# Ledger of designs, part 15: VH-VL binders against a6uvu3

Target 1, 145 residues: a6uvu3
Amino acid sequence: MDKRITLIGSKIAKTGNEFIYCGVLEECSECRFKKICHDGLIVGKRYRIVSVRSAKHPCIAYGDGVKVIEVEPSNNFTILIESKKALEGLTLSHSDIQCNNILCKYYNLCHSEGMPEKYKIMELHEKIKCPKGNSLIKATVSTIN

## First folded at step 6 (VH-VL)

Design m35 (framework fv_felzartamab)
Fold by ESMFold2-Fast, scan of step 6:
Structure m35 (fold): chain C 145 residues (1-145), chain A 123 residues (1-123), chain B 107 residues (1-107)
Amino acid sequence: as target 1 above (145 residues)
Amino acid sequence: QVQLVESGGGLVQPGGSLRLSCAASGFTFSRYAMNWVRQAPGKGLEWVSGISGSGGSTYYADSVKGRFTISRDNSKNTLYLQMNSLRAEDTAVYYCAKGRDYFWGSYRYFDYWGQGTLVTVSS
Amino acid sequence: DIELTQPPSVSVAPGQTARISCSGDKLGDKYVYWYQQKPGQAPVLVIYQDSKRPSGIPERFSGSNSGNTATLTISGTQAEDEADYYCQAWDSSTAVVFGGGTKLTVL
């Protein structure tokens, strides 16, 4: 099931290219391709194009038209988790780190939107130096079916 | 009606730091990539940094990597640029610019721009 | 890391057609965007994805992109069109790159 079908701009519809899915635009509400284009994609997740079909279709977001592509997840989510709870293979329920230091270089990893309610820790990376003194580690996590 | 309002510009000495803010309204902020684009006095446009709608991906021009940090607070509809180790060559009007493309988290073209805020690195 | 080359200036008489070029290696394989900037103002998107016009931009503005050159065309140029014009290229592999800008003078 890793492979999904979607549509993307004609000049970027090339095998090997990657993109981050950002969700449905308001302009897509009446688009006849809305379901095919958006169904099954996760906001904030990176996908890689594995095949491209030749036909072009009209699109409000891409004035040159879009092509049907097959995609697969390129990378899982990268987030910061408490070191105390960081064990590969462990399933965690998502909870936001309480911090409003917007100038922190790690702010976006602590406040990643689009996180699923539950995720599995796939790989642990380096510990980071938190300005607030929290014990945090970078982790690659995957969604739970 | 999309509005982008920059603030935080000013005069700073070489080696100093400055934080820019951009208040956004009139669109679903979290759905779109946001960007900083600068323009030195009498010169052309130069892209500085971009951030995906979720904030999970950030991108920087080579000239600012390691010195500037882009971030966003989607709960406050606000974009930020933390500028450290400022140099005379960073003197410019800094524009906040909204990305259009939803499938890339794209910071790569700009359908709306703020008025800009002047950053002067001197003395 | 494509470099975009624009002529530094173009002059036209009112009512004449202005053409501003933007050249880069294999530019026709990329999406090109055009911005208008009047003195003391922020840039305004006038053409997106090679040839599409945003809502509110006059019909006299049009764009094309093929081979190595993209062109912004302004038909029946008006005094209010006097401005700096910047091209910008983008695709999935391209960093954001602006041309050097073209000053359009309507004399």
Scores: ipSAE 0.387, ipTM 0.699, lowest interface PAE 2.3, mean pLDDT 83

Design m36 (framework fv_felzartamab)
Fold by ESMFold2-Fast, scan of step 6:
Formats: structure tokens, C-alpha cells, sequence
Structure m36 (fold): chain C 145 residues (1-145), chain A 123 residues (1-123), chain B 107 residues (1-107)
């Protein structure tokens, strides 16, 4: 019901990928595809790619071109939480893990942009090997209003 | 066009403090994340700190956590780095770098860099 | 997961083609960026999104990226191209990763 069509860089146009929409770039002012690319997307909102069309289209912002994608709003986040706080069904207040290693492959899971103040743990997954030694577990969480 | 102008570097003793500034022009400053990247003499590029466009999220390299604070004033188009408890190993040229991307978590690179400002920590 | 590996040094004769590699796991699935840095100067973006040149960058600079390796190619290398070159990529779980840099010597 809330499926939208947009365009994204060819290499990152992959079913299952999620992203947070950041808004129109100034370079898009002259683009004939500005409306289809940006209209209907909400700045700061997370979207999930549900389908990708094979054709590439020229884009001033993406040198290898863009592909048409269909997206849905995502109310689910994949994050890392302290194992001691990890219980399915529990509602937690968001608190970023104290870590600043942006080169860590888990960094985005530890420091998810756009997280609401409160979320509910929907599903627990595997524990990860934290390079810094924190006891962390991967979780799917959902926004509560 | 796009311009980033850094200031505030200098010679400081170990344990001292400095505040770096980066004046931005030629783009809508509040729309883009901003970063500090440093380079010690004869070494490669090392990311130091980043801040989201709104200023709501800040990030730090482990080597500076608890000592450095990144901030921005979008009304003045200025990025800051407050450096406290400076150590000899913080000696580096500090660059202000503009982040580029449409979607967070999928696409990032630095399209413009300032000239850099030298910070020397020595007794 | 991704760590970017560059050779520390590459040497070429004037007028010859220089090739600087940047290797990382499944790097061909990511966009790669290249920065040139001359002594005492800020880095300058020379290639973005694998193969695109910013305005003002000479045509002799080109890039490619496939499999596990991205390559910066400088055709007809000139003395002024002597510099350090850094690759950079984005990983789905990290915002930015830099390679260790390659010193290009034109002799």
C-alpha cells in the first residue's frame, strides 16, 4: 500500500537493501527525473528495496547510472544490543553503544541513524565478535508509535 | 563554488587544548554530514570524527574518544572540533571534509576538502 | 569485513602507463573513489564512482573496478602526477574505508 518507485545507484540497487532517505541534492535541480526519484519519500525515513528493474538510466549523481527500484517503508531495524538487555518482546529506550570505530563492519548496526527513542525487540539473532570486546547480539527491532 | 576554510591549528603542549573551525560556503551546509580527517607527518589518512547534517549524531575514532568533541553551527555554516587532553600522537594536519551522499548507509565519499590546519603537540 | 590493500609504492618512467591497485573482498560490488595528494597539500578527488572524473581532472586519469580489485590508471604519466594515491570505498556496514596509500614515483 505504501510501495513507492524511485531511482538509486546501479551497484546498490539490490533487493533487500535498506537505506535512509536523505533528501534532494542541489545537483538534482536540473534533473528531468527529479520528481520520480524524490517525490513521496520522507527525509529521515527508512526504506527497503523490494524489486529492481534491470535497465540502467543516466544520472548526473551516479556515474554508472541508476536503476528503477520499488521500495516500502521499513519500520524494522537491525541493530546490535547488549546481550544483558536482549529479551524478545522487551521495549527499550534507545542508547548508542559507546564505540567510535567507524571502520568496524558492525558500526552501522551499533549506531543506527534514525532510531526512535523507544523500540520493541522482535527477534534475536546471533551474537557477534566485537573487535572492542563488547558482549553484543544482533536483533530485529520495531518502532512503537 | 564549494569552499572549506580551516583555522585554529598551532603549537600546543601535551595536555593542552585547541579548537579547530571550518567555515563552509557554496552549498546548503545543514544538508550534508561533515568530517574531520587527519594525517600525521609521513603517514596516511586517518578519519577522526563525523557529524550528521542536523548535528544530532556524532562519531569518533577510538584514539580521540572522550578527548575530542565535534559540533556544528548551521546558522553560521561552521564546523568545529574541540580537542582536549592533547597528546604527541595527535600531531597531524587536520582536514575538514564534506560528505557526499543521497542515502545514508549506502553511499559516502568526500567530494571537497579544506586546506588543512597543522596541530603540533610538543613540549 | 572490508579492508583496502594498496601496494606501498609504484614506479613508472615518464610517458608510461601507471596502474595502482586497491584490493578488498567483493570490492567490485561497491563504489570506489580515488584521491591524489601531493606533499604539503590537501587530498584531491581524482576519480569518483569507480571511473568518473571530476571537472578539471585530466583525461589521462581513469578507473575501473571489478571482482576484488579496483585500479587507478594514469596513461602517459607526467612528472606532475608524482604523488600519494588513496582509494576509498563504502561498505554496507561501515560508512568509509581508506586504503593505506601508494606512493607513485615518476623516474
Amino acid sequence: as target 1 above (145 residues)
Amino acid sequence: QVQLVESGGGLVQPGGSLRLSCAASGFTFSRYAMNWVRQAPGKGLEWVSGISGSGGSTYYADSVKGRFTISRDNSKNTLYLQMNSLRAEDTAVYYCAKDRGYFWGSYRYFDYWGQGTLVTVSS
Amino acid sequence: DIELTQPPSVSVAPGQTARISCSGDKLGDKYVYWYQQKPGQAPVLVIYQDSKRPSGIPERFSGSNSGNTATLTISGTQAEDEADYYCQAWDSSTAVVFGGGTKLTVL
Scores: ipSAE 0.202, ipTM 0.592, lowest interface PAE 3.5, mean pLDDT 80

Design m37 (framework fv_felzartamab)
Fold by ESMFold2-Fast, scan of step 6:
Structure m37 (fold): chain C 145 residues (1-145), chain A 123 residues (1-123), chain B 107 residues (1-107)
Amino acid sequence: as target 1 above (145 residues)
Amino acid sequence: QVQLVESGGGLVQPGGSLRLSCAASGFTFSRYAMNWVRQAPGKGLEWVSGISGSGGSTYYADSVKGRFTISRDNSKNTLYLQMNSLRAEDTAVYYCAKDRSYFWGSYRYFDYWGQGTLVTVSS
Amino acid sequence: DIELTQPPSVSVAPGQTARISCSGDKLGDKYVYWYQQKPGQAPVLVIYQDSKRPSGIPERFSGSNSGNTATLTISGTQAEDEADYYCQAWDSSTAVVFGGGTKLTVL
């Protein structure tokens, strides 16, 4: 549980949210917060927000400002699983759900970046109403022990 | 610095095919999602298709699914749109647009646009 | 589903303040972006994430977003501001959506 400090957009800076770190963007090259924002994060690795500080700071990448957040590497992923595969304790190989709706509110859960090759279903949550008619359940999965 | 240059537009008959290209420069192409946005003559902007930085995920508006294919060649800094089974309502200027999203799943918007290439579908 | 509604046209005299609205259900919970498009040209981002200006965009451009309505404000409107303006929104529950556009006329 290697905790890191970083900054993220104010509207999405919420405890429990997860994201895949995608690296330094070109617009960040001249940012005075570049070091604190990016140092120690591994490209392609998933992080979970464990705390959020209330103060907003200016940011070129997030115009409404950013908040300082503390993150830790996440071995747990929240994803959508086809109902036929949704059994707590089951180990699955990752396979992408066939869907092209990039901006569906469930898109990132269906097409999670940085997923391991194999994962174990830890907990099943609510079923979602898929706009494309797929039978999907939200699940917390973990990297294989 | 950042430049996006579209090419490949032209006049085609209904049912025909056309391939658009977008040459990108001035940024690390493979790090950013890319999009096609179109505008019919005298009308507003309509998002058509998007592709992730790696090219591993592709996305389409319902109006073009099954007919259009987006792809990219990161070694050549080039974005493509293969358009098949063209219809009169596909007539538009097609813009190549760069995504400025930060972290995967952050809010999407287009910080740079190409000059556009005109596609006319008519008999 | 979210739909973004803009007035089709807004007219102002030079030096006056132009206000262009963009309305959508719970739009204040989303980031809103504004693009300027002049005849024969590509769109140009003028406001991102509700209220911020990209480098090179004059200070007279400002934005706000609250409740159901986002507003692009141009203070001391100049002749060169005459253009079509489009709002765009995204949140995790909605596809990228553009407003229908507003033609700003500076008379």
Scores: ipSAE 0.015, ipTM 0.559, lowest interface PAE 6.4, mean pLDDT 80

Design m38 (framework fv_felzartamab)
Fold by ESMFold2-Fast, scan of step 6:
Structure m38 (fold): chain C 145 residues (1-145), chain A 122 residues (1-122), chain B 107 residues (1-107)
Amino acid sequence: as target 1 above (145 residues)
Amino acid sequence: QVQLVESGGGLVQPGGSLRLSCAASGFTFSRYAMNWVRQAPGKGLEWVSGISGSGGSTYYADSVKGRFTISRDNSKNTLYLQMNSLRAEDTAVYYCAKERYFWGSYRYFDYWGQGTLVTVSS
Amino acid sequence: DIELTQPPSVSVAPGQTARISCSGDKLGDKYVYWYQQKPGQAPVLVIYQDSKRPSGIPERFSGSNSGNTATLTISGTQAEDEADYYCQAWDSSTAVVFGGGTKLTVL
C-alpha cells in the first residue's frame, strides 16, 4: 500500500472514505499547503483515507476547513485489457496498448492515466470492437497492495 | 468568463447512435473534470457521466453503462458523449457541466451549458 | 446511493421568506449543493458546500445542513426567484445524486 499525506474537507475527512484527486486549482497558487496537498498524487486516481489528524486548517476550496489525512491508492474502476489476459481474479501488471488514435471513443479506457503498477480483475464485461483490430475486453479492476 | 456550448442533439430512432460535443472556453480545460447531466421533458436532473481532467478516469450512471462513452480532447477544449443503443428513456436535454472540487469526489457543478435536446422516437 | 427528498412545490408571497427542504439519511454528514433552474434555461449554482454563495448570487440566498435535512432559504423573495430548485449531494460512491426538485411559485 503506497501511503501518502494530503488534505481534504473537514466534513469528509473520515477513515474509509474514498475520493478521486482532481489536481491543483488556480486558487491554490499562494496556499502554504499547496505542496502537501498535491505532491505525489495522480490526477484521476482514486484514494482511500486510512487516517485523519484532528487539527483544522483554512482552505479556499473547502470553506469549513481541511484536515491532514493519510491515503492509499484504492477502489474499483473500469479499463480495457487484452482479451487473452482477461480472467476474473487474475492480478496483472499494467501495460499500455500501442495506439495513437487520440479521438477513438475507447481511447480513455485503453490508455488510463494513473493506473497502479498492479491491479486485480474483479469482473469482465463486453468485448469491444477496436477500430485498430486489437482484441479488447472491458473490465472492472481493483488496486492491490 | 466560462462558456460551455453543447451541440449534436437531434431526433434518432431506438437502437441508433448519436455523438454530443461540448466546446469549453474561459478556463484551463485540462485541469477540471467534466460531466454530462440530462433532464427528461418535465422531469428532474440525472447525472449521466463524468471524466477526469486528464481523461484517464471515466464514470457512468448504471442506466447508461456499456452504451455511452465519455471522452475529451484537451487540445481542442472539447468534451464528447458517444451514445449507442439509444432507448426511448434516453430522451432528454443533455447538459455539459464543469466540476469544481479540490481533491475529493464531492462533485458539484459551477457552470452549465445551455443543453442540447436528444429525442429517441419512432 | 443516498436518496434525496424535496417537497414538489412551495408557494410564497413577494417579500416573504421561502424555505425549501432536502432530506436524506445522515445528510448532515455530507456537503449539499443547490441549483436554480428557470423554464427553458440551464441550472445555475446558488449554494455550494451547504451554505456558501457563488460570486453573483444575492445575499438573500442562504443554506443550512444538519441531521437529516438541508434547507435552502430565500429571504425577501422576489418574482425573479420563481424557478425549480434542486439539491445535490455526493455519497461515498462516485455517483452524483439530485433531489426530485421543488417548484417555487411567487404569488
Scores: ipSAE 0.302, ipTM 0.646, lowest interface PAE 3.0, mean pLDDT 82

Design m39 (framework fv_felzartamab)
Fold by ESMFold2-Fast, scan of step 6:
Structure m39 (fold): chain C 145 residues (1-145), chain A 121 residues (1-121), chain B 107 residues (1-107)
Amino acid sequence: as target 1 above (145 residues)
Amino acid sequence: QVQLVESGGGLVQPGGSLRLSCAASGFTFSRYAMNWVRQAPGKGLEWVSGISGSGGSTYYADSVKGRFTISRDNSKNTLYLQMNSLRAEDTAVYYCARDYFWGSYRYFDYWGQGTLVTVSS
Amino acid sequence: DIELTQPPSVSVAPGQTARISCSGDKLGDKYVYWYQQKPGQAPVLVIYQDSKRPSGIPERFSGSNSGNTATLTISGTQAEDEADYYCQAWDSSTAVVFGGGTKLTVL
């Protein structure tokens, strides 16, 4: 995959961690690292950290500092799907679960940002206890081409 | 000194319209995604709508899609929620909330006090 | 796939220190956030990035995060601190993970 270099909070700068790039923070407008931190990343796109450099650098957005990381686009997502649709190998069109409780433990798994229009179920995990009573199961899904 | 000040709530009859405003100050408004979150009497929180910092992306809960419109005027540091075809079920306290990391490592760092919308005859 | 565990309730007398724990595997390797929610009120962010207090949050609120446990500490607890408290962390996915919440009672 096309690898890019950026900076992220030192505590979360770990190989294997994923994030969705959210754009330039207000605090970054005058930062000397702005170009390498933000150039070439696509807002709303999911990235996976593939390597981390050990040195810490000062950052106003992260009080514990930032580390240089190398990232690549991620094609895998963890989401919640309706149990009735949960079959490994099945291809589904993305539709957010009808639930608007933003403080729910599972909110981001139900309303995952950067999800593709279609995805394939790769692996089923545990069923969750939905506060709204939906029958949901955790799944690893992959983008289709 | 970040502040979010909501206004525009009130009593309206079913089928009516109401426009909510959230006046933001103390930060560069255009750099932050903004959200409307409501809470019906005796119920939990319900996310209503979100808008990206540029205004280029908007998102709506299914219950309000086609009836509510979120917008922002970055030159006036103001967030809006235009509510049309109001129903009794839309009765709730409506909160304005700032989203620090839109779409990733998300958390809501500032909330307005809320404005009560009552839809009743 | 981190799971966050909070005690369901904590009781404290006015003026005493309340400590609310949030436990998860290797949680000290992640950023933790804390929200306060009172009945009929919006949640309020009281701690971000483990130990930082947002502007306007009283000094009596503090946080720590190491090993497997993050702790929200409220010193000199006051009646108005009675609320539900939620911890939040990010997993390797974009999943927001919340603790089950702790009801703080000040008696």
Scores: ipSAE 0.121, ipTM 0.417, lowest interface PAE 4.4, mean pLDDT 77

Design m4 (framework fv_felzartamab)
Fold by ESMFold2-Fast, scan of step 6:
Structure m4 (fold): chain C 145 residues (1-145), chain A 123 residues (1-123), chain B 107 residues (1-107)
Amino acid sequence: as target 1 above (145 residues)
Amino acid sequence: QVQLVESGGGLVQPGGSLRLSCAASGFTFSRYAMNWVRQAPGKGLEWVSGISGSGGSTYYADSVKGRFTISRDNSKNTLYLQMNSLRAEDTAVYYCAKDRDRFYGSYRYFDYWGQGTLVTVSS
Amino acid sequence: DIELTQPPSVSVAPGQTARISCSGDKLGDKYVYWYQQKPGQAPVLVIYQDSKRPSGIPERFSGSNSGNTATLTISGTQAEDEADYYCQAWDSSTAVVFGGGTKLTVL
């Protein structure tokens, strides 16, 4: 999908911020911005803010008001994959790394939310030394359309 | 009407385990992040753990990392907290709390709370 | 981690205005929330996103947040407002943080 316009709380309306859209709030029933705020957004989908407009607008859901933002769907995920499988352009089937060390600073990258069954490796980043001895590399992956 | 009903609290020995449950109703459970917040006797509120609507992202306070596991079953509208290696300092009333924000991960606050369930860790 | 500092107690006579502060580094750049807790009860959200009142919360409750300090104001304080009050903040880089709480006494 193309870039969409929506509204978000003024203190979090920053380019680069991401969020998961959770749907219409009950307070939105009387809001004159309901259509622009919610149309084109898919519940459970992650979006990235690509631009922010300076003007604040009143919002019944946000006390400090909201700013108009332009968002795009985030079809990209940052995950850790085994270095042996790390080749840009390669399509992989999702398989979580077996690890119970939730104190590890990389835990969330090993157990990423919203991973599709299959994904394509878009870009490789730095290699990670795993405390459990796994040879891992940080990668940006994308959903297969 | 939003309702959160907690269960599973009780007396447990140090080093023991307990599993707390929170039955939710009156809202689309899978849409909202859920949290556990505790309060030791005579003390203030302490956030313990949070979980996204899908269950894919989990977050923990440093004091419970490695010992507690938050999970949810969206088909049963139920939130869980598995507590292992319990310590005397884990003694508290544990509240189930519903996240309000429609944009998860940007900011959090709790619009509805359960009545709480008491966990006592004592020999 | 940001640390939120509240006075441990505030005392006010019935009908007077109570002010409870919550201080933290650059707190005015974050949204602040306030909870009321009466003995033996679960907390109740009384102010969200700095200054907004949930449905059912009396008009006498209001909030502000600027610089390093957020303030919960209760105008014309009533006996039923006697409770513990907690401020709360969060951002994407930190866990949910609560202030230490303020016991409001109405005498």
Scores: ipSAE 0.250, ipTM 0.655, lowest interface PAE 3.3, mean pLDDT 81

Design m40 (framework fv_felzartamab)
Fold by ESMFold2-Fast, scan of step 6:
Structure m40 (fold): chain C 145 residues (1-145), chain A 123 residues (1-123), chain B 107 residues (1-107)
Amino acid sequence: as target 1 above (145 residues)
Amino acid sequence: QVQLVESGGGLVQPGGSLRLSCAASGFTFSRYAMNWVRQAPGKGLEWVSGISGSGGSTYYADSVKGRFTISRDNSKNTLYLQMNSLRAEDTAVYYCAKGPRYFWGSYRYFDYWGQGTLVTVSS
Amino acid sequence: DIELTQPPSVSVAPGQTARISCSGDKLGDKYVYWYQQKPGQAPVLVIYQDSKRPSGIPERFSGSNSGNTATLTISGTQAEDEADYYCQAWDSSTAVVFGGGTKLTVL
């Protein structure tokens, strides 16, 4: 997909992180980096950070500064699904796994933000060792057009 | 401009159920994580539950897991907390709190709070 | 799991500087937020992302965050600043955690 350069807070500028673009902040109206931060991004669309540059830049929205990141639209997600539902090509309605272990290294894969109402299982990966004993498998899923 | 108005609090007996609502206005509700944060009388703040903007992801504190259910209706700009199997230690003011703009970990801090609704669990 | 430690109380005379600490392991690698709560009222965000003030918060409020300790500083403290103050932290790996709160008394 087309890669776009933008800026994001330095403490959250990490490769692999995803976000949904929400539009221009009021704080950004006077920001000299407004154009590079926001131009070319579509409100409501999910983006994935594919690279992070080391230099920090001043930003009114982020006190410790921002870093330049490369993003691309994310139509594919990596999530954990119940093994009993894990069939390549199957279309599923999104439902969250009921688990409150927010410090689990798999938590974000079990509880993905901004998931579409329906998705198609594109590829099955490895089963994970769930600390709570749930039978879970890692999968790449795609947003339904 | 952002307003959050809680309702549904009251007196309930141990083991009972109660549903809280939060009416939101002044922002595009579906783009923001929403949270419930509670405060027992004379005690500190405790995060209870969070929900992503789409409603696709829900999060719970250990103390309420399996008993409370967070949900939202984006067509009505309303957040809910269904509380079941209530205990004396659930007695608190429950605040509706707005999360950050959509990004990684959208339930992570609270830029606007409602006035709260008191839930008292007592026999 | 990060635990945020605040002193239970801080006292200051009117016009003096109040400093409220919030300590946690590698806290300087996380964003810290501060909330003010007056009796019978909802919390109000007074500092976000370590050191930034929301619109409407007086200039006398400032924040810092380095190493293991974040600090809320109130210069020229006024009687109306008497309140409970809570720190809160997050990053991409951190659970939502609040400090235990600090009661600021302006005598």
Scores: ipSAE 0.013, ipTM 0.551, lowest interface PAE 9.2, mean pLDDT 79

Design m41 (framework fv_felzartamab)
Fold by ESMFold2-Fast, scan of step 6:
Formats: sequence, structure tokens, C-alpha cells
Structure m41 (fold): chain C 145 residues (1-145), chain A 123 residues (1-123), chain B 107 residues (1-107)
Amino acid sequence: as target 1 above (145 residues)
Amino acid sequence: QVQLVESGGGLVQPGGSLRLSCAASGFTFSRYAMNWVRQAPGKGLEWVSGISGSGGSTYYADSVKGRFTISRDNSKNTLYLQMNSLRAEDTAVYYCAKDRYDFWSGYRYFDYWGQGTLVTVSS
Amino acid sequence: DIELTQPPSVSVAPGQTARISCSGDKLGDKYVYWYQQKPGQAPVLVIYQDSKRPSGIPERFSGSNSGNTATLTISGTQAEDEADYYCQAWDSSTAVVFGGGTKLTVL
């Protein structure tokens, strides 16, 4: 059961959008949709919208209403990559950035745990200033399944 | 009746550490995500870090990841920010801010703010 | 990631309409929030979810958001509305992004 039915605000209920599930709200305690909205979702896990139903439903948290969506777990990560390898749509093999500066504000993005053997560059973001002079750019990447 | 009161700001030398606290009252603290937002003198607002209501998920701006740690003690209605390896660029007023929404990350906003605490990183 | 661009300053005469823009790529596909900040004070939420007012915010404040631009509109602007205004949206599912701020001068 990788795919799960839930509800989300009408404006952001778009196929392809990704969100991290953060848990149930206090406003949901008396909601008739609480079970369908929240059951089966894992707090801290990233989900991607794969389909959206057109009907709007009332929600105390959203003045513009909510729509029923189908979500699946997302395998996307944010990492730093060398600018010379930075091309959207390119599939790369993971290479270590040689750096032991654990006090660097970018350390966790340079040394992402659980990186797969291969990943695809989905989106390029801003370039960062590396204290060691490496030319690095922030990227959203996806695992190859 | 919602109140957020920050403390722990002060003058610290580059490379030093500081711990900020935010005492919350007037709402069920454990049910809402909490955030730190900073503002350098004469500059705009910059989101720094967020933590889910349960404390099970934490989020950081790239500029502070690996140096700052957000945490909370729901039994004491208190939010914390442990700041290590401080730099001159971290000089700012740090605001504690309450999320309105906590069940999806993509539409959160800040309905209440504390008055802020000044952190100055200078030699 | 999305960058939110605001004009650095806007000036209006008392009683006139002020319009403060906030521009970003596909911003109309996101919820936008507006904060008012007076000198030495914490920000105050004045508009949430593009166009909605919190309780206690005067009716003269309104918002819109479509295409690449969100707009905060203050009709019949009053002296007490003089402040810095910041727009805010989310970028990706975890990042909160603020605009650079607009100083509103009422003169």
C-alpha cells in the first residue's frame, strides 16, 4: 500500500507537489474527515501527490477548502553537487565530496546519508559559498528504482 | 492570551555557543509546530529552523544546518535553539514563532511571534 | 528555489490606496502570507492564505495572488499603517521564504 488517500488545501492540491507529513492538528479533533485525512501517514515522511479529485470539501483549517488526493512516498533528497556535474535531468553516480569540516553549515548537504548508487538531478537551486573553495550548487535529486 | 517569550540572547565571540529558549503559554504547545526566525540589523526576515509538535521532525535553513539544533520540551512548554560555531553573520534578533498548521509542511505560516532576543556575534 | 521580490519602498498620501507587490516564479500556485512590522516590534500577521484577514485586522487590508505576483492592498491608508511589510511563501515542502520587505511611507 504505497499509495494513500488524504486531503490537502485546494490551491496546493496539484499532481507532482511534495509535502512532509507533520501530524494531526488540534482543529481536527472533531472533524468527520480526520480518519481519512490522517490515518496511515507517517510523521516526518515525504509524500508526492499522484492524483487530485476535483470536488472541494469544507475544512476548518482552510478557508478555500480541501481536495481529496492520492499520495505515494517520495524518494527525493536535497544535496550539494559539483557545479560541473549540475545539469537537470542528468543521471549521476554518487561521488564523495572530500571534506572533513564537520562545523561547516553545509556539511550535511555535502555528506548526505543513504545516498543511492545512482540518482537523477530533478531541480537545480542556488550556488553556495564553500569555505574550502569548491564550486557547489544545491540540487533536488531522485533515487533510481 | 497566546504568549511567546524568548530569552538567552547576548554577546558572544565568533566560534562560541549560545542557547536560546522560548517559553510558550495560552495554547496546547505539543499540538503545534514551532519555529525560529531571525532578522539581522536593518535587514529582512530569514527563517532559521522548525520543529514538529511532537519533536519527531526538525527542519533547518541551509545557512545553519550542522551548527544549530532545534529542540522542545513539551512538559515545560519550552522551545530551544542550540547555536554552535557562531559567526558574525548570525548576528540578529531571533524570534520564536508559532505555526498555524502542523499536519503538512507545504502551507505553514506564523500566527504569533515573540518579541525577540538579540544575539550579537562580535570580537 | 523560489525568490520573493518586493519593491524596497512605497509611498502614499493619507487616504490613498497602497499596493505592495510580491513576485516569484509560479507564486500563484502557492499560499502567500503578509506580515506588518513596526520599528522595534515583532511582525504581526495581516493576511493569510492569499486573501484572508485574521481577527482584529482592519477591513482596509486585502490580498490577492495570481500568476507570478501576490499583492497586499491597503485602501484608505492611515498614518498607523506606516511600517515594513513582508510577504512569505513556502519553497519546497520544508522551506519558508520571505520577501525582502517593503517600507510603506504615509505622507
Scores: ipSAE 0.325, ipTM 0.636, lowest interface PAE 2.4, mean pLDDT 82

Design m42 (framework fv_felzartamab)
Fold by ESMFold2-Fast, scan of step 6:
Structure m42 (fold): chain C 145 residues (1-145), chain A 122 residues (1-122), chain B 107 residues (1-107)
Amino acid sequence: as target 1 above (145 residues)
Amino acid sequence: QVQLVESGGGLVQPGGSLRLSCAASGFTFSRYAMNWVRQAPGKGLEWVSGISGSGGSTYYADSVKGRFTISRDNSKNTLYLQMNSLRAEDTAVYYCAKDRYDFWSGYYFDYWGQGTLVTVSS
Amino acid sequence: DIELTQPPSVSVAPGQTARISCSGDKLGDKYVYWYQQKPGQAPVLVIYQDSKRPSGIPERFSGSNSGNTATLTISGTQAEDEADYYCQAWDSSTAVVFGGGTKLTVL
């Protein structure tokens, strides 16, 4: 919701990418863009890039330059959970589905990166039945960071 | 200036538990993410776990999820790794590594400790 | 997680240029880091953000990254450069991944 403007390295300035803000870089002590890069960001909080501006700008921290990005806090993820655990409003502890089929079109939703230990089910979507016999349901979850 | 000193390694039986510590100095500990990276004898590097500067976010490799817990005490400048349900495959030198992650470059490790050996054997 | 592939070994004569590759799908869209590890020692960061050197790392070390391959280049290779070299990538959406390592021999 609350969008902020910042700068990020050109190679990773892509809509949909997420990052965790770690604080002001020491290299930014001389950076003319320091206020734009860091103003309004909270240390340790996860942000999602929602738009990227096309122009590149010189940056002391990046020889290939930076781009202006618009970010918003990221707490919501779409994942697959076992149907037996699927109840809106329920808080669950994260556990990976036991599956090694990396070629499955659902693999990334079953093995989501960067999931906090606990999350709340916000919305249930369609059911998925996988080749390994798991009964799964797509869910939007909110993670507390 | 930056110094990381690991401790707590040793011999433990399969199914046992062990707690590693990393004492940090020379930087503002609470401002940086910290990581554990391991290396099995004669093998390559494997990232194990990471924790944000505040301790509010933790991350784990799939091989250790549910068994290992990373934590930190910023008042003592100390990083911990609680290892439960240890397996022979967990035998490795465990390095404490300081993250320089930020929104510009992603995660990387600018300083490493000397490591502590964990041997899981009967 | 992405997979990073390195050759298991590279050999060069003293004074020659060593090139160690690190390959992964669309790796040029990510930042790559290189670590040097000598026997019995902790890894040392030698290149960060594709091509930057930390203070204290000799100028003979350089890096590049484009397409699917990142390369660590050591010009005028010296005996003390014998070590294992590991590449690493992360791009704000992918977990930390190391390559399998390359043993550099100078002889």
Scores: ipSAE 0.007, ipTM 0.569, lowest interface PAE 8.8, mean pLDDT 79

